VHH binders against 6-phosphogluconate dehydrogenase, NAD(+)-dependent, decarboxylating (gndA). Designs and how they scored, part 8

Target 1, 299 residues: 6-phosphogluconate dehydrogenase, NAD(+)-dependent, decarboxylating (gndA), of Haloferax volcanii (d4gst8)
Amino acid sequence: MQLGVIGLGRMGRIVVDRVLDAGHEVVAFDLSAEAVAAAADAGAEPADSVADLVDRLGDDKRIWLMVPAGDAVDATLDDLDPHLDGDDVVVDGGNSHFEESVRRAEACSAAYLDCGTSGGPAGAELGFSLMVGGPQWAYDELTPVFDAVATGPDGHGHMGDSGSGHYVKMVHNGVEYALMQAYGEGFELLAEGRYDLDLESVAKTWNNGAVIRSWLLELCEEAFREEGSDLGDVDDHVAGGSTGTWTVQEALEQEVPVPLIYQSLAERFGSRADDRFSRRLANRLRYGFGRHEVARKDD
Key: E = the ipSAE of ESMFold2; O = the ipSAE of OpenDDE; V2 = 0.75 times the mean of E and O plus 0.25 times the DockQ between their complexes.

## First folded at step 1 (VHH)

Design n09 (framework vhh_7z1x_3; at its last look DockQ between E and O 0.53; V2 from the best seeds 0.00; counts 0 for: pae E 15.2 > 2)
Fold by ESMFold2, look of step 2:
Structure n09 (fold): chain B 299 residues (1-299), chain A 125 residues (1-125)
Amino acid sequence: as target 1 above (299 residues)
Amino acid sequence: QVQLVETGGGLVQPGGSLRLSCTASGFTFSKYAMNWVRQAPGKGLEWLSGISWSGGSTSYADSVKGRFTISRDNAKNTLYLQMNSLQPDDTAVYFCARTYSYTDEYGSKTSFDYWGQGTQVTVSS
């Protein structure tokens, strides 16, 4: 099969490399000439523009996008659309909000597959977990490509209608936030509790037969191995949160309670503020009620 | 050193046209995507248009689509912006910007690492 790939960052290159290794042909484009040259060295056919990429593809074009979410996706689709028809398929492998994916599917001349992609850099060796939304026929047509890119034959699936792929990925990230928070709290209790514990050993033991074993827990074990049980100089300021925010927004809209995800998102936001107004007011109120000693700044 | 120099700005009547040029030096112009960006008085930066390293792919902000045309001449190391149907709201300093492409886990990212000093465009009676 011949696949166009637009966007050759680390993840896009993994897609290219895995698809080539499975015996497919790739036409590759990126704004960076260096990225295109590197993909060509790996066996892809280079293109110098979106139009050139389309021209090099055969009938029934199959194009995988790994571009940044937002304006880049829309700009790329604007360039593609004059060359597309209903027999073509575009896969958005990026990290778009699911409502944008629905909008794009409605506007796109080709069949549009929104593909939630999980696995990060480990996808180079292990393959990704792929959550795909959109027309069933387009998903079925791309199965040989998904087989190549995914971690294994069960590593990809058709989730449902347009937007469902990025929707399921969004919820996955919400669950991930809650799991990270739960592991974080558990290990903090162990680290600051009454025993002097080797947290790498604890994580290793749990990953070998315990009910709470997981890939996230393997990453905890690795973190303690690399940084020590005290986590070395790892900062407690946690960035990000967009997909967790989207998950909470959707849960509110659907009136589905997700209290653990809510709390994990709030903890992440709270990690960014060293001097919380709410805590300062709470301290002042202790003076107003009960006349307690009040901690002041610069103590 | 990398240098981008914009020319072609000036005073124009509403409905008029201008053609901006950006001359590049100190780097291999044909390896980089290029952009036009503007800043109206007291406002933030507004991206207007981009063009791929070869000139084969162009993009436009909705505010200028159909009125502005980006182009480049790699042999002359020059980027152009043809601006038609100018209105008072187009009054701004216009900058030429070089794209810096980098990659993350999900694909290519863009930012602008070098800018010209800008050229003033004023649309007024």
Scores: ipSAE 0.000, ipTM 0.195, lowest interface PAE 15.2, mean pLDDT 86
Fold by OpenDDE, look of step 2:
Structure n09 (fold): chain B 299 residues (1-299), chain A 125 residues (1-125)
Amino acid sequence: as target 1 above (299 residues)
Amino acid sequence: QVQLVETGGGLVQPGGSLRLSCTASGFTFSKYAMNWVRQAPGKGLEWLSGISWSGGSTSYADSVKGRFTISRDNAKNTLYLQMNSLQPDDTAVYFCARTYSYTDEYGSKTSFDYWGQGTQVTVSS
């Protein structure tokens, strides 16, 4: 079949490559000419605009969006919508908020699939895990594409109604935050504890049969291998947080306690401060009630 | 060296029009999506409009939709912003900015890597 792909960043390019490798045809567009040219070199048919892309696809358009979440998605949909009808299918493979996906699905002239995409750059070789929400028939129609983009037939699933794909992806990322925090805390204890340990060796040992084995743990092993057990000059600043924030917001709205996800998000926020005002105040308060010495920054 | 130079700013009455230009040098202009961004006094940066490398696709912020039009001439390495129906709230320094796309753990992101010095637009009676 033929797939239009809009957005040819790192993830979008992976989609293009995997679909081409599976024997399908791709029409590719991006705001960057370089990205389009690179996709063309890989075997995609280049488009110079959204309008050009839809023209090249002809009837029964199947379009995969891999653009940044937010305004870029809406702008792209605005350009697409005049060219789409109810027999067409649009997939948003980005990290859109699930409520926006519902809104967009309702507004879109085509069948709208919200597709949570997990796997990162490693998906180039392995494929992604795809969580898809929207009409069942549209999901079924694009099964060959999902087979190609995912790790295989078992690497994708229809989650349910519109928005459910991105919803599940959101929660997935919440879990990711908590797991990363858990691994981090554990290894911190190992690093700061009473034993002098080779943390690469520990991670390796755990990766080979332990209950907590995972890709994240494999990445821990890699990190220690490349950076050392003390993580070298790796900073403690942790960027990101939108999906974690959304997860926490949803949990609050649904009155579902997610304390580990809460804490993991808080740790990320804390990582972005050079120092913590709350702890500074606590330090000073100890002088107030106990005349304890106040540690100063220049000491 | 990448350079972006904005021109066309000035004083205009409410309801008036201006056309901004941005001349690019130091890179292959026709390969990059470009943007207009503004900063009003005491406010943060506000993205206004973007245009694809070919000019075939455009996007606008809600605040300027229907009033502003972005275009480009790749042969002249120039980006344009036609601004109509200007209002006092449009008073700002206007910048052209080159699109920079990158990927992080949360997916693709779009930002800007190069900016002009800006041109002042003042809308006042």
Scores: ipSAE 0.140, ipTM 0.620, lowest interface PAE 2.2, mean pLDDT 93
Fold by ESMFold2-Fast, scan of step 1:
Structure n09 (fold): chain B 299 residues (1-299), chain A 125 residues (1-125)
Amino acid sequence: as target 1 above (299 residues)
Amino acid sequence: QVQLVETGGGLVQPGGSLRLSCTASGFTFSKYAMNWVRQAPGKGLEWLSGISWSGGSTSYADSVKGRFTISRDNAKNTLYLQMNSLQPDDTAVYFCARTYSYTDEYGSKTSFDYWGQGTQVTVSS
């Protein structure tokens, strides 16, 4: 197969490399000439614009987008759409909101697949997990590409209609937030608890046959190996939150309770403030109702 | 040393036109995508327009599409922004910025690694 790839950052380059390794042809474009040249060195055919990429592809165009979410996706589609027809397929492999993906699919002249991509940088060696929404025929047509990019044939799936791929990936990330929080609380109890434990050894043991074994837990083991059981200089600030926020917003709209996902998101927000008004007021109220000492800031 | 120097700003009446230039030095200009970004008084940064390293692809924010035109001259290491039908709310400091790549740790992300010092555009009667 021939695949166009637009966006050659870390994730887009992994798509290029895996597709080439599987014996397919890639036409590659990025705003960075260095990224295009690097992809060409790996065996891709370089394009110097979106129009050039389109001109190099055959009649049934298959194009994978790995560009920044939001305006960059829409700008790229504006450039592509005049050159596309209903036999072509465009895949959005980025982190778009599912409602934006439905809107884009409705406006696009080609079949539009929203593809939630999970696995991070480890996808280079292991392949990604791909959650795909959109027309069945378009998903079926791109199966050889999905086989190459995913961790194998079971590493990708057709979720349903337009938007369902990004929807399922959004919820996946919400679950990831809750799992990270759960591991954090468990290891914090062990770190602060009654025994002086080697947490790398604990994580290693749990990764080998225990019911909570997972790739996230392998990352915990790595963290303790590299930083020590006290996590050294690692800060408690946790950045990000867009997919977790989207998941909670959707849960509220659908009236589905997600207390663990919500609490994990709330903990991330709390990590970003050294000094919270609510805690200061709570300290002062404790004095008012119980005459407890009021803690004051010294420096 | 990477340098981006904007020129062409100034005072203009509503409905008028200005052409901004950005001269690049200290890197191979023809290998990088370039952007125009502005900051109005008391507001955050707003991306306006981008152009690929070859000049073959351009993109625009909805607020300026149809009014502004981005272009480049790789032989002169110069980026341009032609601004037409200027409005009072176009008053801002205009920066040129170099694009590095689309990558972030877990997905795709546009980043700007070098910025100019900016040029003031004031649209008033």
Scores: ipSAE 0.043, ipTM 0.505, lowest interface PAE 6.1, mean pLDDT 87
ESMFold2 (binder alone), look of step 2: mean pLDDT 83; pTM 0.813

Design n10 (framework vhh_7z1x_3)
Fold by ESMFold2-Fast, scan of step 1:
Structure n10 (fold): chain B 299 residues (1-299), chain A 125 residues (1-125)
Amino acid sequence: as target 1 above (299 residues)
Amino acid sequence: QVQLVETGGGLVQPGGSLRLSCTASGFTFSSYWMNWVRQAPGKGLEWLSGINSDGSSTSYADSVKGRFTISRDNAKNTLYLQMNSLQPDDTAVYFCAKEKYVYSSDWYGYAFDIWGQGTQVTVSS
């Protein structure tokens, strides 16, 4: 089939490459002329604008969006929507908030699929995991594309109604935060502990038959191989957190306790400040306690 | 040829100011996010600041918030970093970096595809 792709950053380019490799046709557009040219070199048909992309797709348009969450999605939909009807399908493969995806689906002239996409740049080699929400017929129509983009036949699924794809992906990222924090703490204990250990070897051993084996452990093994067991000069500042925040907000709304996900998010926030008001106050209170104890010894 | 060239580094006393410039060629500068990154002697890379394509949105690392200001002039294909209240620990090689969109997990960080050669900033009395 023929797929339009808007947004040719690393993730969008992986969608293009995998869809082309599966024998489908791609019409590609990005604000970066360089990115469009690179996609064309890979076999995509270049488009000069959103309108040009739409014009090249014929009557039943299938369009994958891979643009930054928020205003960029809405701006792209504003450009697309005058050219769309109810037989067309738009896929938002980005990290949109699930409530915004529901709003966009209600406003869109086409069928709208919210597609939580997991696998990062590694998806180029492995394919992605795709969590799709929206109309069943639209999901069914895009199955050949999802087969091409996903890690395999079980690498994509229809989650449910509009918003459910981004919802499930949001929670997935919350779990990922907690798992990353847990691996970090475990390896820190080993690094600071009583034995002089090769952490690359530990990560490799844990990832071959142990109960905590995972792709995240492959990334741990890679980190220790590339940076050394002391992680070299890797900074302790942890950026990001939007999907973790959304997961905690949803957990609070539903009254579901997620203490590990919350703590992993709180650790990220704490990593971003060298000097915290709460620590300064705690030091002053400790001073106050000391003065109080000294006074009591003198009476 | 796609190229980024930094200028404006040098020796400055603590509390002083410097303005770094980065001139871009070989691509449509006005279409891309731009960033400043530094590397202190014996340390890894530290991201400092980013600016969107039209200059309407900026981001800063906590270590430089309130002291450094990023700006751009799309007509001149030039990125700037105004550095005020410089401290000895600001001593580093400063790099201009071109960013393309990465629409994936927060753990991937910034995706820089083109880097300048760097300019040395030394803060010493």
Scores: ipSAE 0.000, ipTM 0.183, lowest interface PAE 12.4, mean pLDDT 84

Design n11 (framework vhh_7z1x_3)
Fold by ESMFold2-Fast, scan of step 1:
Structure n11 (fold): chain B 299 residues (1-299), chain A 125 residues (1-125)
Amino acid sequence: as target 1 above (299 residues)
Amino acid sequence: QVQLVETGGGLVQPGGSLRLSCTASGFTFSKYYMNWVRQAPGKGLEWLSGISKSGGSTSYADSVKGRFTISRDNAKNTLYLQMNSLQPDDTAVYFCATVYTYDYEGSYQYYMDVWGQGTQVTVSS
């Protein structure tokens, strides 16, 4: 099979490498000449424009987009769409909002698949988990590519209609937020608790037969191995939050309670401010109530 | 906020020369690979040239090899494209673009493509 890939960052490069390793052909384009040259060294056919990529793909085009969510996806589709017809398939493998994916599918001249991609950097060796939404026929046509990119035949699935792939991936990330927070709280109790524990050893033991074993625990073990049980100088600022926010917004729209996902998101927001107005006011109000000592910044 | 501003375009005769400039702000320019791309009337984007962070390595599309030279001045946060032996087919809006990756939930690395507003080059007699 022949696949066009647009976007050769870390994730797009993993798609290229895995598809090539499975014996398929890849035509690759990116604005970075360095990234295109690296993909060509791996066996991809380099393209120097979107039009050049399209020309190389023949009549039934299969194109994987791995560009940032938002305007970059729309700009790429604007360049592609004049060259597409209903027999072509475009896959958005990024982290687009599911409503944007539905909008894009309705406007696109080709069949449009929204593909939620999970696995992080481990996907290079293990393959990804792929959650795919859109027309059944287009999903079926891309099965050889999905088999190559995923962690095996069970590592990908057709979720349902347009938008469902990105929708399921969005909720997956919400669950991930809550699980990360739970592991964090558990290990913090152990780190601050009454025993002087080797947390790398604890994480390893928990990941070999215990009920909370997971890939996240492999990452915990790695963190403790590299940073030590006190996490060295790792900062407590937690960046990101878009998919967690989208999950909470959807939960509110559907009136589904997701308190653990919400609390994990709120903890991330709180990590970004050491000097919070609400805590300063609470201290001052306590002074007003019963003349409790007010903690001052310079004290 | 990352900003890129292209200047130096204009009208030139076939065989003429122009030098385009791209001034960057809002990021550490010296840490990023930089590119020039163009869009001709009624056509898609065409990648033209790229330059490494230090300026020690450059690459070019076959359509411009030997005619265009990319360079950078990291002290001035400026990218250049020297265009020689211009042809009518070089008529296009020219953009500078940078690519960088960032941590994006789950420790993913995604391309962030930042485009300038462009500068028009017209090659006509």
Scores: ipSAE 0.000, ipTM 0.217, lowest interface PAE 12.2, mean pLDDT 84

Design n12 (framework vhh_7z1x_3)
Fold by ESMFold2-Fast, scan of step 1:
Structure n12 (fold): chain B 299 residues (1-299), chain A 125 residues (1-125)
Amino acid sequence: as target 1 above (299 residues)
Amino acid sequence: QVQLVETGGGLVQPGGSLRLSCTASGFTFSSYAMNWVRQAPGKGLEWLSGISRSGSTISYADSVKGRFTISRDNAKNTLYLQMNSLQPDDTAVYFCAKGYTRYFDSEGYSYMDVWGQGTQVTVSS
């Protein structure tokens, strides 16, 4: 198969490399000439523009977008769409909001697949997990590419109608937030608790047969190996939260309780404040109440 | 109010040098990692360099390694970027950002949530 790839950041480059390794052909474009040259060194055919990429692709174009979410996706689609017809397929492999993906699919001249991509930079070695929404025929057509990019045939799936891929990925990230918070709390208790523990050893033990074993726990083990059990050089500021926010917003809209996902998002927001007005007021109210209690005893 | 303000940009000839400063206010600067990011006209954001809260851990993008030097002065709440051997391709708006980019979540995205307004650097003859 021949695949066009637009966006050659770390994840886009992983898509290029895995697709080439599987024996397919790739035409690659990015605004960064350096990124295009690097992809060409790996065996991709370089394109100078979106129009050039389209010209290099034959009939029945298959194009994977891996550009920053939001305006970059729409700008790329504006450049592509005049060259596309209903037999072509465009995949948005980025982290778009599912409602934007539905809007884009409705406007696109080609079949549009929203592909939630999970695995981060580790996808280079392991392959990604791909959650795909959109027309069944388009998903079927891209199966050889999805097999190459994913961890294997079970590493990708057709979720449902347009928007469902990014929707399922959004919820996945909400769950990920809660799991990261849970690991953090558990290891914090161990770090501050009554025993002087080697947390790398604890993480390794927990990841070999325990009920909470996971790839996130492998990352915990790596963190303790590289940073020490006190995480001495690691900031306590937790940035980001877009997909967690979207998950909580959707949960509110659907009236589905997600207290653990919400709490994990709230903890991220709290990490960004040096002090908090609410804590200062609470302390003042506690002392105010205490004065009233003392007055009652003296009466 | 949390804010970051970049200064030090301007016009410079190829091979020249500039030093950018980023002044932080509204938060405890010494508690957070800091980053430099740029955006060239018509292009996306490019992460350039990061520095840990203590200044002991520093990372650079390959495109600027050996030419740019990040540093911080926690007593002055100021982040710096010393840019040497500037090239026309270094022309961009330069932003400082609060956060740490050494670790990524499963999405592969870097985490920076407070950004300055940017300062323009133009490298031309």
Scores: ipSAE 0.000, ipTM 0.170, lowest interface PAE 16.4, mean pLDDT 85

Design n13 (framework vhh_8dlx_2)
Fold by ESMFold2-Fast, scan of step 1:
Structure n13 (fold): chain B 299 residues (1-299), chain A 123 residues (1-123)
Amino acid sequence: as target 1 above (299 residues)
Amino acid sequence: EVQLVESGGGVVQPGRSLRLSCAASGFTFSSYAMHWVRQAPGKGLEWIGNIYYSGSTFYNPSLKSLVTISRDDSTNTLYLQMNSLRAEDTAIYYCARVKYSYDESGYKYFDYWGKGTLVTVSS
């Protein structure tokens, strides 16, 4: 089939390449003419604008958006929507908040699929995991594309109504935060513990038959191989947190306890300060109660 | 060669309006999203907003009511209209082009900048 792709960064280019490799036609557009030219060299048909992309697509348009969450999605939809009707399908393959996806689906002239996409850059070789929300007929229509993009036929699924795809992906990322924190704590204990261990070797052993084996553990092994068991000069500042925040906000709204996900998010926030008022006060209060020596900041 | 040249800066009184221009050359202007960014004395860079190839605009929420971005693809010119100027709007204003894409992987970054134009808001 024919697929339009808007957004040709790392993830969008993987969608293009996998869809082309499966024997489908791709019409590609990006804000960067260089990115469009690179996609064309790979076999895509270049478009020089959103309107041109639409004009190149047949009567039943199938368009995959791979643009940053937020304003970029809305800007792209503003440009697309005058050219769309109810027989067309738009897929948001980005990392949008599920409530924004519901809003966009309600406003869109085409059928709108929110598609949570997981697998990172490894998706180029392995395919992605795709969590899709929206109209059943639109999901069914896009099945050949989802088969091409996903890691096999079990690598994609229809989650439910509009918003459910991004919702499930949001929670997936919350779980990922907690797993990353758990690996970090385990390896920190080993690094600070009683034995002088080769953490690359530990990670490799844990990833070959142990119960906690995972792709994240492959990344741990790589980190120790590249940086050493002491992680070299890698900073302890952990950026990001939007999907973890969204998951915790939703958990609070639904009154569902997610203590491990919350704690992992809190650890990221704590990493962004080299001191904390609460710890300074705690030290001073300990002096007041137990006459413990007060640690003071180095000026 | 790719060039971005800002103009229209200068001294302006508080409460007045000012329009900045950015003349682009050396690339297909109509195919790129364009941005405005400013830097006040002694402070970091502050993103003002952008305009996509389609004409859709997005603004820093703190500035949305005070600025308007537009483009004229026939003359390869980007504009920033500023209203109700305040002393805190004193800054060097830069025109910038985004390289690659606007995808969530982080390929969106400014590859070409103008030299900037100084706006001083003073009595």
Scores: ipSAE 0.000, ipTM 0.183, lowest interface PAE 13.3, mean pLDDT 85

Design n14 (framework vhh_8dlx_2)
Fold by ESMFold2-Fast, scan of step 1:
Order: C-alpha cells, then structure tokens, then sequence
Structure n14 (fold): chain B 299 residues (1-299), chain A 124 residues (1-124)
C-alpha cells in the first residue's frame, strides 16, 4: 500500500518507519525540511508541499495526519480537501477532541478516520495501540497500515462511528492520569516513610508478579534507575492537563462519577502553585483550633 | 533543568498592544516547537497557537487576526504579540515546550513543560 504521512515529529516518524518496515511505500511531508530529509533517508519519498504529496500519491489516496491538535489539523485539511474525493481516506492519528473530529469528518470530502494512538516512545519498537472511529469500509481498507503501526493484529480496533476513536482514547488518557497519580502517592509514602528503601528495587519487584504490574511501573523503575530514589533533579511541576479536562467535562455531561480521574487532574493543577491561598487559610484555621484546645479549662 | 519563564504581563488598557516573552533554558531551544496557552478567570485552558522549530505558525482561528507568535533562537526567547486587547483577553498566559518524547497523558497538547505563567489584565 502507498501511504501519505503529514507531520514528521517523533510520533509521525514512528508511523513512517513502521509502515516502511512492513513493506509499504510512504510519501512524507512536514513543514520542517530537516524532518522530511530524515524520513527520506529512512526510505520515504519526500514531498515539498501538501500539493506535491497529493500529486505523488496514486488514485484512492490514503493520508495519515500527525500534526498538533487544533488549528494545525484544520489548516492541513484546508490544503488537502480540494484534492480529495469520497474514495480517499484521511486518518487523524493525533489526539483531537472527539467533537472536532466529528465536525471534520462531516466537512471532509474524503472518508475521515479519527485514530487515537497510544504507546509512547515504545511504539517505535513495539508498535502502538490504535482506537479507530469512522466508516467501517475505510477502517477495513486501512487494516494493512494499522497492522504495521500497531503492536499486532489485536493492537488496533474499530471503536464505532465518527469520533469514537478519539473518544475512547480521551477516556484512556483520563485513566492513565489516575494510575500515574496512584503510583506517585504509593512511592511518595515509601520515600517519606519509616524505611530507607531502594525504590528502583521496589518497582522492579512489583513489576515481576504483583497485581499492580504495568508498563507505567516499568517507567517508574526507569525513573528511579536514572534519577535515584530521591528523584534528585526532577521538577514537581506537572505540565498539561487538557486531556484530563476533556474527560472530566464529558463525565460531568453524562453524569458519570470519575472522582479518581478528577483528583489526579486537580493534583496536576496544584503542582503549579508554590503557595496556595486555601492552604494558608486552612493552616490559620487549624492554628485557631489548636489555641482553643490549649485554652480549654476542662479535663 | 528545563525552565520556561514568561514575562511582559501587567495591566493594559483596552485597544492597546502587548508583547509577552518566554525565556527558555535547559534544552536546545532551536530544536523544539513552542506553544502559547491562556486561562481566563473561572474558565478552562485555551490554546492560542504554536510555532514549529522551522518558524511555521498555526493559530486558534478565534484569535488568528489578534495575535502573532515568533521566536528568536539566538536568545532562546519565544514571543506572543497581542493587538487590539479586549477585557476578555484578561488571563494568565503560559508558554509551553513541545515534547521531546511521547507522554500519552498530555498527548493532545504535545508539550512537556509549562512556565508558571504571566498575568495580563485588560481594564480601563
């Protein structure tokens, strides 16, 4: 199969490499000439523009977008859409809001697949997990590409109608927020607790047969190996939060309780404030209560 | 240690212009894309736009005519130029670095570090 790929950052480059390794042809474009040249060195056919990429693709175009969410997706579609028809397929492999993906699918001249992509840097070696929404026929047509990009035949699936791929991925990220927070709290208790523990050894032990074993825990072990059990140079500020916010907003709209996901999002926001008004007030209230107890004349 | 420090905020009158700066350190600035994001009081985060390491820019369509993002790789500085400021532009403005590796928990924004933000208040 021939696949166009637009967006050659780390994730887009992994898509290119895996598709090429599976024996398919790739036509690659990015605004960075350096990224295009690097993809060409890996075996992709370089394109100088979106129009050039389209010209190099044959009939029944198959195009994978791996650009930043938001306006970059719409700008790319504005450039592509005059060249597309209903037999073509466009895949948004980024992490767009699912409602934006539905809007884009309705406006697009081609079949539009929203593809939630999970697997981090390990995707280069192991492949990704792909959650795909949109027309069944378009998903079926892209199966050879999904087989190449995913961790195996069970590593991709058709979720449902337009938007469902990004929807399922959004919720996946919400769950990931809660799991990361849970690991963080557990290891913080061990780090601050009664014993002087080697947290790399703890993480390794837990990841070999314990009920909380996971790839996230492998990343914890790696962090302790690289940074030490005190996480020496690692900052406590946690960036981002839009995916967690989207998950919480959807949970509120559907009236589904997600207290752990919400708490994990709230902890991220709290990490960005060195001195919180609420904590200062709470300390003053606790101080007042303590003084009342000291002043008490009863037993 | 990666640091992003925003500056240039403050009180500004409606209709005026303001330029925000973000000083970056602890990484090779010229190799990474950068973003601007804001949060108005009582509102959620709003993505303003990004600039790739190539210099190409993409903007939130609602803000495209009002803002310009630029970078100076020789000084490791990111800029946000805002024109025709209105009361609804009152917000904390953050700069953010595009991720060097994938982090699925923040994948939708493609960034791994944020500054602490700079407050812009638009009032007469």
Amino acid sequence: as target 1 above (299 residues)
Amino acid sequence: EVQLVESGGGVVQPGRSLRLSCAASGFTFSKYGMHWVRQAPGKGLEWIGNIYYSGSTFYNPSLKSLVTISRDDSTNTLYLQMNSLRAEDTAIYYCAKTRTWYDSSDYTSYFDYWGKGTLVTVSS
Scores: ipSAE 0.000, ipTM 0.144, lowest interface PAE 14.5, mean pLDDT 83

Design n15 (framework vhh_8dlx_2)
Fold by ESMFold2-Fast, scan of step 1:
Structure n15 (fold): chain B 299 residues (1-299), chain A 124 residues (1-124)
Amino acid sequence: as target 1 above (299 residues)
Amino acid sequence: EVQLVESGGGVVQPGRSLRLSCAASGFTFSSYAMHWVRQAPGKGLEWIGNIYHSGSTFYNPSLKSLVTISRDDSTNTLYLQMNSLRAEDTAIYYCAKIKYTYGDEWGTYYMDVWGKGTLVTVSS
C-alpha cells in the first residue's frame, strides 16, 4: 500500500517509520525541509509541497495528517481538497476536537477518518492505540496501515460514525488525567508518610500483579529510578489541558458527572500559579476570624 | 492578522536593568503560552523562558537569576525584565507564541508566530 503522510514531527515520523517497516510505501511532506530529508533517509519518498505529494500518489489516494489541531488541519485540507475525490481517504491522526472533525468530514471531497492516536512518542517501539471514526469502507481500506501503526490488530478499532474516533480519544485523555492525579496523590502520601520508602521498589511491586498495574506505573518506576524517591529537581508545573477541558465540557452538556476528571483538570491549572488570589484572601479571612496571623508576600 | 511587536530595546549601560514589551494582536492572547528567545551577533538562538496562560514561568537555567517574564492579559502584552545587564546580553530579542497540543508540534505545520525582534545593545 502507498500512504501519503503530511506532518513529520515526532508522532508523524513514527507513523512513517512503522508503515515503511511493514513493507508499505510512504510519500512524505512537512514545512520543515530538514524533517522531509530525515524521512527520506528512512526510506520515504520526499515531496516538496502538498500538490507534489498528491502528484506522487496514484489513484485512490490515502493520506495521513499528523499536524497540530485547529487551523493547521484546515489549512492542509484547503491545499488538499482540490485534488481529492470520493474514492480517496484522508485520516486526521492528530488531536482535533470531535465537532471540528465532523465539520471537516462534511466539507471534505474525500472520505474522512478521525483517528484518535494514543501512545505518545513511545509508540515508536510499542505502536499506537488508534480509535477511528468515519465511513466503514474507508476504515476497512486503511486496515493494513492501521495494523502497521497500532500495537497489532487489537490496537485499533472502528468506533462509529464521523467524530467518534476523536470523541473516544478525548474521553480517554480525561481518564488519563484522573489516573495520573491518583498515582501522584498515592505516591505523595507514601513520600510524606510514616515510613522511609524506596518508591522505585513500591512502583515495581505495584506493577507486578497488583490491581493498579499499568504503563503509567512503568513511567512512575522510571521516574523514581531516574530522579530518586524525592523526584529531585522535577518541577510541579503541569502543562496542557485542552482534552481534559473538552471532556468536562461534553460531560456538562450530557449531564454526566465526572468529578475526578474535573478535579484532575483543576489541579493542573492550580499547578501553574505559585500565588493564587483565592489562597491570599483565605489567609486574610482566617486572620479576621482571629485564628492565625496573615502570611504576607515576602514574609 | 496575527502580529507580535517587540519594543523597549536600545543602548543600555552595563549593570543596569531593561524591560522589553511584546504587543500581541489578532489572536486570543490569554489562551497561549508565550516565549522569549534571543540571538547574539554571529551566534545561534538562545531560549530565555516562557510563561503559560496561567502565569506560571519556566526559565533557561543559565539565565534564571537575571530575567523575569510576566504578562498582562488585559492589554495583550508580554514582558521581559532583565537585570544586571552585561555586554554578552547584546542581542536581538524575539517574542513568540506556540500552541500546545498533544502529539507533535515541533517540525510540522506549527502554530508558532515570531515577532520581528528588538535590538538590545549593552555598552558604555
Scores: ipSAE 0.000, ipTM 0.139, lowest interface PAE 13.0, mean pLDDT 83

